# VH-VL binders against p58978: the designs that were tried, part 4

Target 1, 218 residues: p58978
Amino acid sequence: MTNTEIFNKLTNAIVTQDIAGCAKLTQEALDAGISPLDIITKGLSPGMKIIGDKFEAAEIFLPQIMMSGKAMSSAMEILTPELEKTKVEGEEGTGLAITFVAEGDIHDIGHRLVTTMLGANGFDILDLGVDVLNETVIEEAAKRKGQKIILVGSALMTTSMLGQKDLMDRLREENLRDSVKCMFGGAPVSDKWIDEIGADATAENAAEAAKVALNVMK

## First folded at step 2 (VH-VL)

Design co7 (framework fv_cosibelimab)
Fold by ESMFold2-Fast, scan of step 2:
Structure co7 (fold): chain C 218 residues (1-218), chain A 120 residues (1-120), chain B 112 residues (1-112)
Amino acid sequence: as target 1 above (218 residues)
Amino acid sequence: EVQLVQSGAEVKKPGSSVKVSCKASGGTFSSYAISWVRQAPGQGLEWMGVIIPIFGTANYAQKFQGRVTITADESTSTAYMELSSLRSEDTAVYYCARERGSYFYAMDVWGQGTLVTVSS
Amino acid sequence: NFMLTQPHSVSESPGKTVTISCTRSSGSIASNYVQWYQQRPGSAPTTVIYEDNQRPSGVPDRFSGSIDSSSNSASLTISGLKTEDEADYYCQSYDSSNHYVVFGGGTKLTVL
């Protein structure tokens, strides 16, 4: 089997919500000597982009994107230990990533992947989990004034996405906006939304998230 | 494509409660936000609240907090709006409306409306 | 906690162009998307414009939306007026501070 064939099969497993197949193909890719990063960026993430684009276009709905997220999670259970073995220890100043899923949203689709990729690329991680209050995010940022911090939030639903604007407004009100960088993602999050709320960036997949985070933390 | 079909007109006494239903057909129910909007006779549109059925997350306009409850039953593809402690000024046509896609502030499909009359 | 103000009524002859304004009382009109709904007597509203200037499938291209930050207003423009355009028109935005949907008071369009 060629690497391209394995990547295409991984992409298809995500798109078709094949949880067991995704895990099996991920292990086969590792056994074939393919790097964890390539498995993510060339196989799994393309599938998540396809499913995310379909959700944004209203061609598929929450149950399907959640199941694709479970397929991704099954692969990440296999890939996370491999990525941790090769973690790059960043120089002082790489930064802290505070990762969270918005209040009212229990979906960790991509959250674990983004958190793992940030860690693998030298960020210290403070993972607040899912259904996280904006007040909690602000408190954690305020405790660490003077550190290089990027807030990395995701939202799957439009209701929880509005919480991202509330978070930005509160950061400004508490004079914390200049102390942090803010990157938001999730199916309803668009470049126009990021511009409207005055956040720093968005990323369409986990590999891009790590690259974007490094760029904004320069 | 989706249609929203609401329950029939109601006549209620002051102090009672009314529960209006909104059944989605011809499309997906669970992942779209459903808002409730009312219109008193000869007046404008007034937003009451919203729910995303699959998650059960609801948000309400401050004027209605404590009196309105919006729920959804995904097994029947039906959203409900219950308004309690009814007053004469609650006489209105009540609409459900689906927000499409990525933004809960844009409504694309509307129910036909339910007239609720509150009188003695 | 802002209001959207529309003229109570506008009128114009068939074939001509009419513009309905929607002015935001505080904060920038450009801060949040604006939608426009059409409502005929006895009918539910229907969407004619969403996200400032987008048209739903089936809405004629003679309906257009725009934002003017200098007057802090959104506008719905209907060209080539037809008698069936006679209706009430509502603008709508959202209040980011409260996460509330805000409607304008509505404008009655009469096609003479």
Scores: ipSAE 0.000, ipTM 0.412, lowest interface PAE 14.0, mean pLDDT 80

Design co8 (framework fv_cosibelimab)
Fold by ESMFold2-Fast, scan of step 2:
Structure co8 (fold): chain C 218 residues (1-218), chain A 121 residues (1-121), chain B 112 residues (1-112)
Amino acid sequence: as target 1 above (218 residues)
Amino acid sequence: EVQLVQSGAEVKKPGSSVKVSCKASGGTFSSYAISWVRQAPGQGLEWMGVIIPILGIANYAQKFQGRVTITADESTSTAYMELSSLRSEDTAVYYCARGPSYYRLGAFDIWGQGTLVTVSS
Amino acid sequence: NFMLTQPHSVSESPGKTVTISCTRSSGSIASNYVQWYQQRPGSAPTTVIYEDNQRPSGVPDRFSGSIDSSSNSASLTISGLKTEDEADYYCQSYDSSNHYVVFGGGTKLTVL
């Protein structure tokens, strides 16, 4: 099988919610010598984009998107150890990433992937999970004043972007805005939105999130 | 092609409640935001609130907090706006309007035909 | 929160160009998308411009939208005015701080 054929099959497994097939194809791709990053960016992420576009167009609904998320998760269980093998000890001063999916959003489809990529690139990770109250994010940041911190609010599909503005306002109210960097991702997150809410960066996809975060923390 | 079809005109007494429906015909509305906008005779457009069914979240303009409730029934692709403690000043045409469920919340692409609610003693 | 201010009325002759302004009272007009709606008497509003400067299918290219950050305003421009363009025009934006949809007060366009 060519690499293109493997990528297309991975994309189809995500789109058709084939959990077992996605895991099998991911292992086959690794066995064929394909890098974990290429499996993610050329096979799996395109499938998540397709399913996200279908959901926004009301062609599929929440149960289907959640099932595609499980297919993605099965692949990530295989890819996470491989990404960890390539991870070097983080250089002192890289920083802490506090990762979360905003309140009102239970879609963790991209969350684990972003968290894994940040960790593989030298960040210490504090993962708060999904459906996280802004109050919780503020509390965790406030406990760690003086540390190099980036708040990473991400969603592969966003149903909770409204909360990102509230988080920025709360950081300013708590006199905490200058103590952190803020990076937000999700399908409707744009440079215009980042500028509007006064955040530091956007991460369009998980594969680029670590590079963007490293640049912001320089 | 999705259209928004609203329920018919209502005549209500002061102190009563009215519930107006807005059905998405030809598709599902769950991933979209549905806003309610009213217009009193000879006046401008006034936003009342929005429901984002996928989030299970509704938000209301300050003026209507405690008096308006916006709900959605995904099985029938229908949004509802219930306004309680009606006053004569609530006499207006009530519109539903569809927009994206994120930063373009107010980028309405489809409007309902409107429902006239008359409140008279 | 903020207000959007429009002139109450504008008038122009057939075939000429008219511009209707929409000024934001606080915060940048460019930070949120602006839409424009046309409402003829007895009818529901229809969208003539969305996302600052985009036209829905079926809206003539005589209608255009623009943003001017220096005056903190959005503008709807209608060229080649026709009698059927007589209507009320409303601008509308979004307030991210409270998640409110904000309408301008409306402008009555008369084509004389």
Scores: ipSAE 0.000, ipTM 0.420, lowest interface PAE 15.5, mean pLDDT 80

Design co9 (framework fv_cosibelimab)
Fold by ESMFold2-Fast, scan of step 2:
Structure co9 (fold): chain C 218 residues (1-218), chain A 120 residues (1-120), chain B 112 residues (1-112)
Amino acid sequence: as target 1 above (218 residues)
Amino acid sequence: EVQLVQSGAEVKKPGSSVKVSCKASGGTFSSYAISWVRQAPGQGLEWMGVIIPIFGTANYAQKFQGRVTITADESTSTAYMELSSLRSEDTAVYYCARDLSRGYWYFDLWGQGTLVTVSS
Amino acid sequence: NFMLTQPHSVSESPGKTVTISCTRSSGSIASNYVQWYQQRPGSAPTTVIYEDNQRPSGVPDRFSGSIDSSSNSASLTISGLKTEDEADYYCQSYDSSNHYVVFGGGTKLTVL
């Protein structure tokens, strides 16, 4: 079977909530020599985009989202150790990524992918999870003043995106802005927004996020 | 290595609510599903519901719909099960159980159980 | 909705073989994986078989699982029966139509 056929089957497994099939296809893709990154970006992530669009259109409901998430989780459990194997030895000094989803936002899939990709590319990870108060982010950064840190936040709604501006303002007020780098992502986040709030970067997808973060931390 | 550690026994009055915790000690439950299963004295295992923390989503058995809420705090690796409108029939040992997220619904790790007694 | 039906109790002498059945009331038993759990008095359940016939590390090879599509049932077989095997045994599967985990009623194994 071609790589394109495997990717299409992975996408379909996410969309149809085929949890066992998703795990099996992920292992088959690895056995065929396909990179973990390609499995995620060309197979699994497209499926999550489709399911998200269907949910927004009210074509599917909570049980289907839950099952697609289970399918994604089963694939990620297989892929995470493989991603760790691909990281370059000697990049231990890359820094710490503090990852989180904005207060009021519980959308986790993109966040999990970004966090995994950062770890695979040499970052130490402190994952704060979803619905995270800006105060918590600031406290964790302040505890580690003098360390090489990037704050990686996601917001999938325009209302939760406003919290990113508050976080930037608070970092300046606490004299922490110069001590950290800040990268924000999510559907409503744009280069214009990043410039407006004075953050350091954004990335279009989870695969690009690691590359952008490495460039920002140079 | 990884253990699921539950909160201690509770004694509750009819009509009240109870919230039981389940902490993943020595690791994280990120990308795992956590189910709650209860067992009344002398009875079998009864599935109540599940949370998949990666999506923040939960699903519940029909019998418990409207009375049970399952949540998770990934920052502390803790899952919670809250049961409201308690009746004497809710007296049971409540277990949390981890599914490795393979999608096969295999519970590879169980908490020690929390006895909830509902009496007046 | 389907049910998983187990015998209430089984008993057998030490050294012998016992088999516990788990029958699915509707839909194929082979449609979803079956797990088996052992529960001793005062303890949480532990897994003895997962994914129909796999054994977790630490579970003796005396424990085995099988699927029989003709009777629409799963079976747990314990050979070389020991007194320490005395426990309640539960089968468990999954109903993909409603996304429910389904447990069998449990079987009390007594070793004489």
Scores: ipSAE 0.006, ipTM 0.450, lowest interface PAE 10.0, mean pLDDT 82

Design er1 (framework fv_erenumab)
Fold by ESMFold2-Fast, scan of step 2:
Structure er1 (fold): chain C 218 residues (1-218), chain A 121 residues (1-121), chain B 110 residues (1-110)
Amino acid sequence: as target 1 above (218 residues)
Amino acid sequence: QVQLVESGGGVVQPGRSLRLSCAASGFTFSSYGMHWVRQAPGKGLEWVAVISYEGSNKYSVDSVKGRFTISRDNSKNTLFLQMNSLRAEDTAVYYCARDRGYYLSGPFDYWGQGTTVTVSS
Amino acid sequence: QSVLTQPPSVSAAPGQKVTISCSGSSSNIGNNYVSWYQQLPGTAPKLLIYDNNKRPSGIPDRFSGSKSGTSTTLGITGLQTGDEADYYCGTWDSSLSAVVFGGGTKLTVL
């Protein structure tokens, strides 16, 4: 079986609430030598996004999304020990990641994965959640002057992405820009956008987010 | 700053009705699921009901199903709990709470100060 | 009867460490994220821990959470008199389609 085929089967298992199949496919993917990060980002996470989008559109209801959550949890029980093997023991001075989803955006599945990957890779985490006002982000950063901080924001809509520019402008206005690093992600976020707003980095998915954040914090 | 302010509580006879309100400010109300949680005098927390951010999904504890109705008005940033056929066991402080999560399962990251409902004969 | 089981009380002196346990089943703690809430006398509950082991902004690092199987634990180090409160665990129960709480644990700092 190709990696693409196994990823598609994992996505389908999440969407169809196949708890046992999801666990079985996850173990088969690991046995085939597929990385835990690829299983999550290319197989499981896409399924959770599909089911989440359907829930927000009122195409499915709470019982379906809860069962998909159980399928995801069954896979994560298998994957969590493998992810812990990526942790660097004695990593000092990595810093604090303040994680959030932009104002007006409530898609938190990808955000949860990014937060988990950052924590597994040595970051301390302050998770502000979804639909976070720029004012709240700035207040939390200002409280921690002198600490190594990376602001990690996600936006899954073009309209909420514009809030990232506002955040950067406000960091400059309040003389906080040089005291933090800024990494933004989400489907509409591009390298061109990051350059345009003067942020430090972007990552295409949760697995890359931790790697990019570590490089930015050097 | 996030604020939730409950109102509408009072003393009422069994079988009557009350409507509780929760006024939200300091966040985009229409982006969050909202809960009602109650606490009887000297007792622990009991979940009552939840409503999704657009109002399309609603769930409540079985003991209030058919008697209580949760609703919201996103244009007014207000959550409601319509309580009909009140019983003595409904006596409690009622809190509104914001669902931080995506799946309406919690956690409850902000709570109001509560409003007291006393059902007595 | 609460669905999740907590000890009714715990006590310790200032500066000491306490742990508060909460036990459930596969339909609640076993398959879902757990939260912990602090309720100071006469006040509304406050979120201390979410997603098993994460702290909201403003919560000191002396509060910690952990989950193993169908049980979860709240740890408090460096106890202060201001920690005297009721503590509740909470999670979703998929068989009941409801949020469930523990019965609460009264922490007395003597």
Scores: ipSAE 0.006, ipTM 0.464, lowest interface PAE 11.3, mean pLDDT 82

Design er10 (framework fv_erenumab)
Fold by ESMFold2-Fast, scan of step 2:
Structure er10 (fold): chain C 218 residues (1-218), chain A 122 residues (1-122), chain B 110 residues (1-110)
Amino acid sequence: as target 1 above (218 residues)
Amino acid sequence: QVQLVESGGGVVQPGRSLRLSCAASGFTFSSYGMHWVRQAPGKGLEWVAVISYEGSNKYSVDSVKGRFTISRDNSKNTLFLQMNSLRAEDTAVYYCARVGRFLEWLPYFDYWGQGTTVTVSS
Amino acid sequence: QSVLTQPPSVSAAPGQKVTISCSGSSSNIGNNYVSWYQQLPGTAPKLLIYDNNKRPSGIPDRFSGSKSGTSTTLGITGLQTGDEADYYCGTWDSSLSAVVFGGGTKLTVL
């Protein structure tokens, strides 16, 4: 099977909600010597984009996106350890990344990719997961005031993106804004949105996220 | 197919409370963001509040913040607006409206209810 | 006070074309999608345009929308007496964290 054929099969496994097939194809891709990042960016992520577009267009419903998410998750369970092996020698004091998907958002592909890339690039990780309350993020930041921290939030829907403004407002209200750096990502997040809410950065994709985070934490 | 039916309006004195309901049918209620929009007699549309599909994210216009609370019960396909400390300027027809995009709560309203009238006066 | 500015009224004859303007700022129209709503007398509003220039099912192609910078316009061609209504633009305002509407434009078809 060519790499292109494997990527196309991975994309189709996501789109057709083939959980077992997605895991099997992911392992086959690794066994064929394909890099974990290529499996994600060229095989799996295209499938999630197709499903996300159909979901936004109301062509498919919550059960379908949940099942595609499970197919993606099964692949990520295999890929995450491999991505972590690309670990850059961590400089002492790179910082802690607190990663989360905004409350109400069930799309975790961007979150998983960003979290993994940050860890591979020397960040310590506190992964809060998906559908995370702003209150939880505030509490975790408050516990660690004085540490070198970047809050990394992902949002793939307009609903969850608006929660990012609420988080920024809450950080200011509780005198925590200057204690952390804030980077937000996801399809609806733009440089203009970051400027409007007064956050520190955004990243175009997961591969750029670590580079942007390192620059923000300088 | 899609139906939104508001209820709970009426005449009430300043400082009192009302709870509006919006009964939804014809779609998967739990998958759509919902809004309240009002219109004072002879005036234009004024947005009041929004709630995300699962109920966690809420925003409201500053003039009602702390007085009005938007909520939903997805098991009953019902949207609510709890209105406390009512003022004469809250007099309006209140519409519930559905966000036109699955799992979104902005940026547009594809279906509106018929409205329920709230009159705040002595 | 409306955050978005619309003319209070416009008028035209049946069969003609009319354009209704809506002006805002960078925090609303400039940064966000715009929608347009029609309100016939005594009825609830009805969606005409979403995402700047898209029509929902059932809206005839006589209705069109466009956005440029911090302004948006609703175009109506082949005017019919049944188009006589109030028209509202709407969008999200990032600085207010609120949906904002224009003041409304009353279209009279003479």
Scores: ipSAE 0.000, ipTM 0.457, lowest interface PAE 13.4, mean pLDDT 82

Design er11 (framework fv_erenumab)
Fold by ESMFold2-Fast, scan of step 2:
Structure er11 (fold): chain C 218 residues (1-218), chain A 123 residues (1-123), chain B 110 residues (1-110)
Amino acid sequence: as target 1 above (218 residues)
Amino acid sequence: QVQLVESGGGVVQPGRSLRLSCAASGFTFSSYGMHWVRQAPGKGLEWVAVISYEGSNKYSVDSVKGRFTISRDNSKNTLFLQMNSLRAEDTAVYYCARAYGSGRYYPLGMDVWGQGTTVTVSS
Amino acid sequence: QSVLTQPPSVSAAPGQKVTISCSGSSSNIGNNYVSWYQQLPGTAPKLLIYDNNKRPSGIPDRFSGSKSGTSTTLGITGLQTGDEADYYCGTWDSSLSAVVFGGGTKLTVL
């Protein structure tokens, strides 16, 4: 079986909510010598994008996206130890990544991938989790004024993406905007949106997130 | 004042149909998913159906699939339950309830409830 | 029968503390948010707890929720005679694609 065939099967397992199949295919991909990063980027993440787009369009309901999330989680349980084995050191003083999913959003799969990739690339991690109030993010940033900080937020839905603008506005109101870097991701987040709200970056996918964050923080 | 008011209940013979309505006021109806929940006399709560805030996605309990249809009209701030092929087992007080909690489109908690409308299916 | 298991009844005196348990499986409580509801005789249910442990506006802190594994618990402290009611847990069941409720627990306050 070609790598492309394996990736397509992984994507389909996510989309069809095949938890056991997703775990099995992930292990088979590793056994075939495919890197954890490629499994995520070329197989699993495309499936999450498809299911996320369906959810935003209300073509599927919360239980389906939660089941696809469970399939992704089963794969990540296998991939996380492998990513730790291939961990790279960031430059000393890389900084702290404060990671979170926007208030009203409980989609943690992309968030977990981004958080894992940042940690593997030398960031210290403060993971606030899912459904995080902007006030909580502001408070954590304010406690650490003077440190090298990047706020890394994700939103799968357009409504929770609008909360990213509110967070940027709040950072400016609290005189914290210049004290942090801000990177936002998620299916509805575009370069145009980042420019509009005055954030620093977005990444195409979780695998690129660490590279983009390192470039923003240098 | 946030409020839900059910109507359309009554006494019907088996095999007949009935349409329940739930009128919403005091909040932006189009921003919330909505549930129907029923309770048979002296029994516990049984969930019936849910509809997304925009109306395009719906779920119902298997025992009513093919017989009951949940729908909404956001321009009228009204939720509906069309009940066809009614059975004696459908006898219950029917509540509409507003979806609430994490998961903006389809939160599964229910924070605002109507007072209920009684449906009695008997010969 | 109910997919979620609650004790049928619990009783305590005014001022005491009571806990009501609700047990399920990985397809429901184990992987989904839990809510708790209070139903006074002849009235509609009232939300006490949502998202496992959050209280809506207006619910006193005497009411608390917790979730561990495939079980959840409602705690009520400082019991009052007005707390005498039926209590229901509820969550989504992923295998059924449906909201499921516990069978209810009748709380009697002397």
Scores: ipSAE 0.000, ipTM 0.431, lowest interface PAE 16.7, mean pLDDT 83

Design er12 (framework fv_erenumab)
Fold by ESMFold2-Fast, scan of step 2:
Structure er12 (fold): chain C 218 residues (1-218), chain A 118 residues (1-118), chain B 110 residues (1-110)
Amino acid sequence: as target 1 above (218 residues)
Amino acid sequence: QVQLVESGGGVVQPGRSLRLSCAASGFTFSSYGMHWVRQAPGKGLEWVAVISYEGSNKYSVDSVKGRFTISRDNSKNTLFLQMNSLRAEDTAVYYCAKSRYPYYFDYWGQGTTVTVSS
Amino acid sequence: QSVLTQPPSVSAAPGQKVTISCSGSSSNIGNNYVSWYQQLPGTAPKLLIYDNNKRPSGIPDRFSGSKSGTSTTLGITGLQTGDEADYYCGTWDSSLSAVVFGGGTKLTVL
């Protein structure tokens, strides 16, 4: 099978919630010599984008999103060990990504994609989930002062977006701002907003989030 | 219309327990954080506890830690406060409050009175 | 005691204006959004101002809020007898990991 054919089948497995097929195709892609990162970015991630777009358009509902997430997780169980094989003993890792969706916000499809892509790109993950209090984020960062940390948050409502400013203000108050990098995303989040609150970057979607995070953590 | 209706208050002796309930209606209960705020007779407002929309994150004021537990049942649109080892200092009107992040309370219940007396 | 400091009382005549102050520190008012609540005698508190200076639907524009540094003020113009109440400021305190309130200000309208 050509690489394009394998990528298309992986994308379709995610879209059709084919957990077992997704795992099988992921192993076939590795056996064909395709890099773990290409499998994610060219096969799996496009499928998650399609399913996310369908959910936003109300063409599918929460159970389908959850099952597509399970298909993705099944593939990542296979890909994570392969990604780890590229790590050289004694090298410092990329860092820790603390991922979360702002308090009061229940939209998690983008969050799941971003968390998966960060993990696939060498980040250690502390996933706090959705509806996360800023104080929880601050506590987890404070426990790890001196570690390479990026806070990765999303918000889809203006009210929950304002929580991003509160998080930045609290990081400054607790003398933690210089100890972390901060990347925020969501529909109301703009470059102007990031500049106003003094964060480091925007994360628009899963495909961009890992690249932006790697650049910020240089 | 948004309604929050507290119940479960009463008069109890020190060291005993009470469980407060707050029945919510008129909004998607499972989408919002919920708080308990109390007010001692003739005194000001004191925040007690918060629970996130999923119920996974909980915080409380230090004076009640280990004694009070906040919980929720999203299937029944109900918030709870389990109060153990009650002290005279816990005497207050207890309000159920719906929050919007970053923490303002857009709706309050009418309150339920807890009196801890010997 | 209250973490945020308010005057215990303020008085004015109908039609006049008043300001109610609320002072804190960088861990609360200085770095967080502030809200104000009105409590009529024998009733539950009602949201009056949120996010420093915003009014919920139904709150008349004679009520206003402002924040400067570690202090915030509630302004009330065109005072009416129905404004007689206790007023509370509130915010998050980063050092306490708690919502904190001022001690309350009793407004008397003669």
Scores: ipSAE 0.000, ipTM 0.421, lowest interface PAE 17.8, mean pLDDT 82

